# Designs tried in a protein design chat: VHH binders against Origin of replication complex subunit 2 (ORC2). Part 3

Target 1, 363 residues: Origin of replication complex subunit 2 (ORC2), of Arabidopsis thaliana (Mouse-ear cress) (q38899)
Amino acid sequence: MEDIENIEEDEYGFSRNYFLAKELGGASKRSAHKLSDIHIVDEQELRETASTIEMKHSKEISELMSDYKTMYSKWVFELRCGFGLLMYGFGSKKALVEDFASASLTDYSVVVINGYLPSVNLKQVLLALAELLSELLKCKRKSSGSLSKGQETFPSRSMDDILSFLHGPQSGDKDCFICVVVHNIDGPALRDPESQQTLARLSSCSHIRLVASIDHVNAPLLWDKKMVHKQFNWLWHHVPTFAPYNVEGVFFPLVLAQGSTAQTAKTAAIVLQSLTPNGQNVFKILAEYQLSHPDEDGMPTDDLYSASRERFFVSSQVTLNSHLTEFKDHELVKTKRNSDGQECLNIPLTSDAIRQLLLDLNQ

## First folded at step 4 (VHH)

Design e06 (from s12 with V105F S113H; framework vhh_6fv0_2)
Fold by ESMFold2-Fast, scan of step 4:
Structure e06 (fold): chain B 363 residues (1-363), chain A 128 residues (1-128)
Amino acid sequence: as target 1 above (363 residues)
Amino acid sequence: QVQLQESGGGLVQPGGSLRLSCAASGFTFSNYAMYWVRQAPEKGLEWVSTISTGGGSTYYKDSVKGRFTVSRDNAKNTLYLQMNSLKPEDAAQYYCARGSDEPGFYILTKAPHYMDVRGQGTQVTVSS
C-alpha cells in the first residue's frame, strides 16, 4: 500500500517538471557550457534522487520491462500498418524505446531525435532522413536530383522539397520505410507550432514511421485534430517505467534543485577546460587578481596584459584580445569602464566560487 | 584524468570464447554510453557494440549479433564484452570507448561517430 502512495507522489513530481519546462518555453537556450544559462540542475541531487527511486522500485521496474518486451512484435506490426506509436506514462521512456528499437527494428534504418536537448535541428534531421532514403532506394538519379551536393550545414534544398522526397510516389514495397524515434516530442526544442507541424508532416510521409514519447498526458494540447488523426495517426501506449529522468532532468527545471556556488564554479571549470592552456592561464591571472582586490571594479585590461606577457601566456595585445573575446563570448568575464575611462574585467562569480574554480583548474 | 584500460584478450581457437573487460577511471562512468570497437591489421576501426548508461539498451554489429554480449557494472566502473563462437574474422585489437555528449539526433547503428575517448586496446587472435 505504501508503494502505491509513493508511486502517485513521484508521478505528481514528474508531471510538475513537465509543466514547468513547458511554461518556461525557451529556458533551454544554448549549449550547457555557456554561463548565461544559470538554471543548471544539481547533478549530484539528480543522481541521489535517481538512486532512491531505483532502490524503491527495482522489482516493479524489472517486471514492467519484461512485460513490455512481449509487446514488441505488436508494436512492429502497428508501425508496418502505418501507425505512429506514442509512448506515455510515469518515468523516463528513453531506455524502453531504445531497447525496442535495438531489439525489434534491426531490419530498418532508425534515426533517434533527443527532443529533451536544445540542440535539436529539424532541418538537419530531414536532410539525414533524405540521405538514408536515397540509399535505401538505390536510385542514383533520384539521389543526385533530390539532394544538394553543397555544404551539409546550409543545404540548398528547401524543407518542403525534402519532405516531398520523403513522401515520394509509392515504391511498390510498403515495408520500405525509416523509423524515427523522438524522445520527448513535447521537449523544449520541439514544442513550438512550426516544429510540431514539421514533425506531423514528417509522420505523414509514406517512407517514415514515428515512435515518440511524452512526459505528460496534456501534451495533446500541442496538436489539432488533423495532426492527431491524419498526420501522426497515433496509437497510444501506456508504458510507465518508474525510471528516473537522469538525462532529461538536466534540461527540465527542477524546483528543488538550485544552483550552488560549487555548481557555478563547476560550470565555469567545464568551459575553461575547453579553452587553450594559455587561455586558462590568462583567466587564472584575472581570477587571482579579483580575489586579492575584492573592493575594486575589476582588473584593468592593461594590468592583465602586463601580467600575462611577463608569464609568456601572450606575445601581443592581439593574442590577449583573442582570449578576451573568447571569455566574453562564454560570459566568463564582463567589461566595465572605470572613472578614468579604462576597460576593467570582472568575473561575475562570488569569491568562494572563484576559489573553488581555481582549485578545480589546479587538479 | 580520464582513462580506459582493456584486458582479457588472447589466443583462442575458432569456436572458442573470450571475455573482455574495460576498467574506467577519472569520470562518472554511469553517465556515459560505452562502446566496443575493433581494428584488424591493415583495416580501419569497426564498431562492434554499444551499451546505454544504465545497461538497459544494447546494440550490435550484424556479424556479431547472437555471439557477442555487452554488459556493464556501474558500481565497479567496468565494461564487459562476452565473445562466443569466435571466428577468424573476429581477430583484431579491441578497444573500449566513451560516448560523447548526446547530439540532438543520431543514426542508431552509427554509434562510433559519437566516441570521444578510447583505451589502448587488447589483442584478440583466432587461429586454427
Scores: ipSAE 0.413, ipTM 0.495, lowest interface PAE 1.1, mean pLDDT 73

Design e08 (from s12 with V105F T109V; framework vhh_6fv0_2)
Fold by ESMFold2-Fast, scan of step 4:
Structure e08 (fold): chain B 363 residues (1-363), chain A 128 residues (1-128)
Amino acid sequence: as target 1 above (363 residues)
Amino acid sequence: QVQLQESGGGLVQPGGSLRLSCAASGFTFSNYAMYWVRQAPEKGLEWVSTISTGGGSTYYKDSVKGRFTVSRDNAKNTLYLQMNSLKPEDAAQYYCARGSDEPGFYILVKAPSYMDVRGQGTQVTVSS
């Protein structure tokens, strides 16, 4: 039943609503203004933001290269002291090592070996090195007046005879050597035990100094303690470049992380597609961190929780632990302690596999 | 004058097969290792397979091992790639490449200019 009081209330309410609407006329105008503020960023603005990020990465990479150039004199000194130099880190090191050699090793003969090519023949390399050393010693003997014996031909000599020649004679002149640069000493033509032993013997020769790069995570397993400390005498240089593998990648697939395959990445993608959207987003946070920090032991669990909670992908530690248990059950994530004793999470896939996986998830 | 001409690409169903050929001219084919390389749209070049000068040694990308077979006929100056059990992920432009003008080793002061010789490519599409 409607009474007259409701009619009177409606009339009063109309007047009240009119004055409230007049007072809120500015608020409605401000609300419309606020709605314009939530406009979706257009494609052009997204491209401009991406270009800004790309420019920042290019600057950071340029700064890394400049920092490495300040180290060149130290690397030359290390070679002169009899050390082998081993370059490792994310990205192609070909341009960096060649720049180092062309800028800082001009006083020496430099032989470059492209270990990423399956056609590399170590015997032909050793013959070339023997010919170079023979000519270098010939010039030195003429200069010192020690012309006592003729040279023997090397094409008919064994590998052992060539290596013996490269090791002898006794070096009173520690600056008389040939530098050998090996791009990807872990490459397909070189990674067999016989080739690695030949390279180690070569590195121990008094007239040879070695600069090598590696990209495979298991490359250190190629060498025993004698090879590392007595023959190669490695000094390890961490030199991430973030440069693309434009040449090496065409001829040899390089493994940059813990030995994962393209098939493993495909299997991981199928598993991830079966997860909840929040689970997928937690994995993306971990993956993005790992791509930004490729040489770290992984993402600290507390940092993953903070990032996931901030983005509303998890409501509690229990929710995060549920996702982590599922990731671990499918071998998508491994746990280990870093040097600081923190529990860290890592994805046991190559950086390229992680990028492909993220691309698949964003489809 | 050096030329590489690929053929044999086309549209196939998943699980299907294709045989690619590469006819070489303008150089002594038997003196060069040969490569198959592929490129999907908006992606970089990806190495697929290598064959030695005499055909005695063959190498493959892990994802194609057991499915693809590279071979060569030096008398006919022709390189082949037999592709079996094709997957959607194998869809790409396939290129024949002469084993890089980049040598296995060189003396830095006499370093040559590097150039990979490859043909126009042949397209492989895998769809139902």
Scores: ipSAE 0.330, ipTM 0.482, lowest interface PAE 1.7, mean pLDDT 73

Design e10 (from s12 with S100L V105F; framework vhh_6fv0_2)
Fold by ESMFold2-Fast, scan of step 4:
Structure e10 (fold): chain B 363 residues (1-363), chain A 128 residues (1-128)
Amino acid sequence: as target 1 above (363 residues)
Amino acid sequence: QVQLQESGGGLVQPGGSLRLSCAASGFTFSNYAMYWVRQAPEKGLEWVSTISTGGGSTYYKDSVKGRFTVSRDNAKNTLYLQMNSLKPEDAAQYYCARGLDEPGFYILTKAPSYMDVRGQGTQVTVSS
């Protein structure tokens, strides 16, 4: 069972039921087993409440999806008018956009780009688009027979030549275009300025229409005024789905990651700067230990706790575990068992990289 | 040289479960994304699932999402498809296939054109 968010009414429902059982039942239960039984009953009530809330949300979400389906014809019209569609809102938009394309874009060739994947290669995408357009143009000429457009069917391998081919003559059929769907145009492989500029140029091509989604908080910062109003020509659609990120979530990037999944000194520095001062200081203790003991597999967790507590960076084992969980989530540290079976913490960076991080963090 | 061999198919009742396996040989299994595709009688080849080179990324056809789970064991050069809550419409010949690259993009079709090799298949029948 997974929950998306804490159920706000749970605490009050639990407290009320507990006090009612204690006061109205009149029985003073003194054994741990009896208290456990009460706790189990309250857990069952909380699960029932969670199920009811989830069912209510499922109905509301279903109504939202139905509402979006009524908008599909409008979205097609907007694409035909030359606008790019930008989908934003809480929850995965992958299923919504794919349903839209499958239901409403059947008259057009559709190319889907999974921008949440680091393996996306825009040059390969542009080549595929040029080949599709080439075939579409061949079919139209073959049907007409009498009209030769004199257009080359083999696109160049350079990005500029491919984009020129995709742009084509402005006097073309207004409804002759290829739809490009970009899941997470703000994704790791695409968020660099060069890739965004290429996508903007692609969107401005007369034979291309773009439908994209964004999830990153900084996505609007990817584009200047020219890109937004002249190249993408975005129409912004707020389409919260509340759907889980089942596909995209497995690729969750680090803060400001450049598409690399490997931890580097650069990405580590950015993550460290986002931590609390106490978290930074706990990391410094670990880093200094590792630099002083280069022949060891890492710092024993008990030793890190003792050092952190002596320096007042941590008040309890729970506080330390909170910091360690955050370090592990960001791949700042890894755990290993030493010859004594003790849990040891290791920073997966070179000694030179660790020294640079400490220098940056002390500034 | 490149070989893919599926197994684990059979007759199952509606609501039942099956686990398909695909043994790969003749190539570095861990360097390729892998696919499950199926073909029902008198229907075209349908994409079912994709798994990335490391197994961290999985994708599913909408009609099987939540019921099917793809996984891989790179040490054993084996691909798996766990099928739960099987429906009559899931009855088909199931094939594993090797991808050319992880699908960063594709043309919206019922069957991915970026596959380069597939196996002989294993039959899944759903009836009482």
Scores: ipSAE 0.336, ipTM 0.478, lowest interface PAE 1.5, mean pLDDT 73

Design e13 (from s12 with S100Y V105F; framework vhh_6fv0_2)
Fold by ESMFold2-Fast, scan of step 4:
Structure e13 (fold): chain B 363 residues (1-363), chain A 128 residues (1-128)
Amino acid sequence: as target 1 above (363 residues)
Amino acid sequence: QVQLQESGGGLVQPGGSLRLSCAASGFTFSNYAMYWVRQAPEKGLEWVSTISTGGGSTYYKDSVKGRFTVSRDNAKNTLYLQMNSLKPEDAAQYYCARGYDEPGFYILTKAPSYMDVRGQGTQVTVSS
């Protein structure tokens, strides 16, 4: 990276992740911690303050990296026991995971998957893994001094056949496996259900060990209970690095900085600003109702009409319907039938997002 | 010297259209995937779109799917982004970027080189 301008822009953009990570604590921990629990600060405000901030955290960052390096032997042991390792925490984990693999996995074949790239092709990855395993198994037989010169045939090109080969009968040596590193296992090329199921099946193969990172707060929602406990068999490692996302950030938007509740609320607020004042007020009635009745299927249309008419925001059912059509066209509200068969309106946002949206509209 | 030069930004009303262009020089354009990224005042850099080396595969951020179309002309070393039905949320400085010289996967012993190149950007403002 020779572009100083790009480096400086990335530094200011990613400083938000650094400061948010400090709010959660920075120790290496075994406990699972949800990224969705983080408090999101306005990036514009952080960028303004970053211009005056001194780099006082270099010592703390250095200490964190040193602490992680003392854990490398334990991570290798966990992989040898059949666990998948899931790295999470603020900052790019790319350099940390690659340093771990380069320093501590030298006795194993390591394949790195850059999940933040849209161009990743799992079929090609599986074929490469099959070729590596085939070669590894041939080398072990040759090392025994046998002159049999038997050849493993290349497996058929079906995904199921390749995965069966990678699972295969276990070698007598329990260290006979290939390590697969997945940067951003929730990345653009990998986040679809079929790809995630393929990765889970891959992780359960006897000849494969998986080390993955996540940066998306919703990444855990990609996996059901079977995938987490029986296929991936994840050990969660909290490893904040405070490193900028210089490579990943171009292709994989930083969810902690951009895919937050604030981004969703701001997007909705911009749409709402284009609406008439009466339209905005009708939406506010719906939002306030939803915050007061979190256990309901949404606000009944008849109740919204009554409230809107009482407050003089609509004159007839026709005017309400025009607002509702506009809301639905912009995906601001969705309709569903409740248990009584009544049409109900729901804002498909979290309660926190709705509160932020109401705050923005009152300014 | 690798250079990327964006153009075509400007002021447009909501629902309007703009076509952005990016002129590439100093490298073999047809060998690289190309990207559009943007930066709004209250957001960091956001990936918007990707196009493969031959133009046969395109990828989009969910919020721009159906509205934006990326294309390329390898003979002219030019990348394009056709933006339709523009929303206020689309207002940002738009950059074209060259794909990193980084494969989707590799064997660790052959770790790739990383190269990140962005242009100066072109401003898109959406207001009436």
Scores: ipSAE 0.407, ipTM 0.506, lowest interface PAE 1.1, mean pLDDT 73

Design e14 (from s12 with A33Y V105F; framework vhh_6fv0_2)
Fold by ESMFold2-Fast, scan of step 4:
Structure e14 (fold): chain B 363 residues (1-363), chain A 128 residues (1-128)
Amino acid sequence: as target 1 above (363 residues)
Amino acid sequence: QVQLQESGGGLVQPGGSLRLSCAASGFTFSNYYMYWVRQAPEKGLEWVSTISTGGGSTYYKDSVKGRFTVSRDNAKNTLYLQMNSLKPEDAAQYYCARGSDEPGFYILTKAPSYMDVRGQGTQVTVSS
């Protein structure tokens, strides 16, 4: 096997830190060469074919990202005009949006909100924005006579006072604003009406510009007409990336609980793309069983364990249970007891939807 | 005082199994993503595995998928790596590392990124 790690985890933070460490630490190609002691011509030819296929896939993704980079100047212009930018499309938009900010918003302060995290606290964000704007305004003033003692002004103020400060009574410089990036503005910690109203008010502040991403099909239902047209002032950008949700997928399921118990094939496909290859392979075993036994209660858990272990997709019951917990958390599978009282696993999709998912997963 | 201490390394034959442990102290272990990384002689650091704060999400290097299993016991502040079907290519010094909590928000800067904390390592040797 190749000693090159999966670079699809190119999100900011650990993946980037580790990539830099790996590059500085030496040639992964040497490790790959030593690990793959290939002496047979047929094995070498197979290796080259696999490498060619992977290269074509990476090239297509790279070309798509390059196309988006040509749009960056237009997006900056739109932000300067007071519009909010709303990014949507298949795949993680985290790397794209942060690349846009790093490449094209260097003249501005940028605050990133990870809306997929439960730990997001909008009051802390507002306080940070107010402090940042305060520093920017101090830099524009020509003279200060006395050094003022540090005092706790913003933490003691109401949310309304902080938002008023961020808005300001002056028209201000058109270039005097802070860009706020919100990854998954439809995320579980932010989707409540009070949080959405706070974000809309923030977006309407003269010193704030907003760039946000969405992954949920019902995201537009979060906003009334005033929020969309007066406060957010959204410009919609279709930016499919086909990048995996390596970071986001850890913290929230991409499928929200709905009045219907049925999950769509489209939302299931997005969730599956966020899973590890071992998780995807365990899911494939379950899906294939269900298609072969359409009149049964689902696949017995013991049978899934036996099949997964025999194919080396799991090493223990603990490993299987980790995958099953992930599937249940993402609403990909449900548990049911058969007539014999055995625990069975069921994918709550139609047979046609399951066939489509298997076709998409076997790309 | 933040510390990570690995153990469980040793000499095994190809196809054998080994279980690595990492004891954490000086911080709230349950608040952090944890990682296993390795370094073979005369080679760079190589990421092996990642586990989320509660253990519900795990990630693996392609070459170890299906053979290695990462787990954690937050009550004991301990991280584990179960290694099955070991190959000569798996021989390396194995380190555990702490990732930072993914922050709810941050200011985008040009500051360098790096691993927060890394242990001293435990050696795994797979005989020819």
Scores: ipSAE 0.380, ipTM 0.495, lowest interface PAE 1.4, mean pLDDT 73

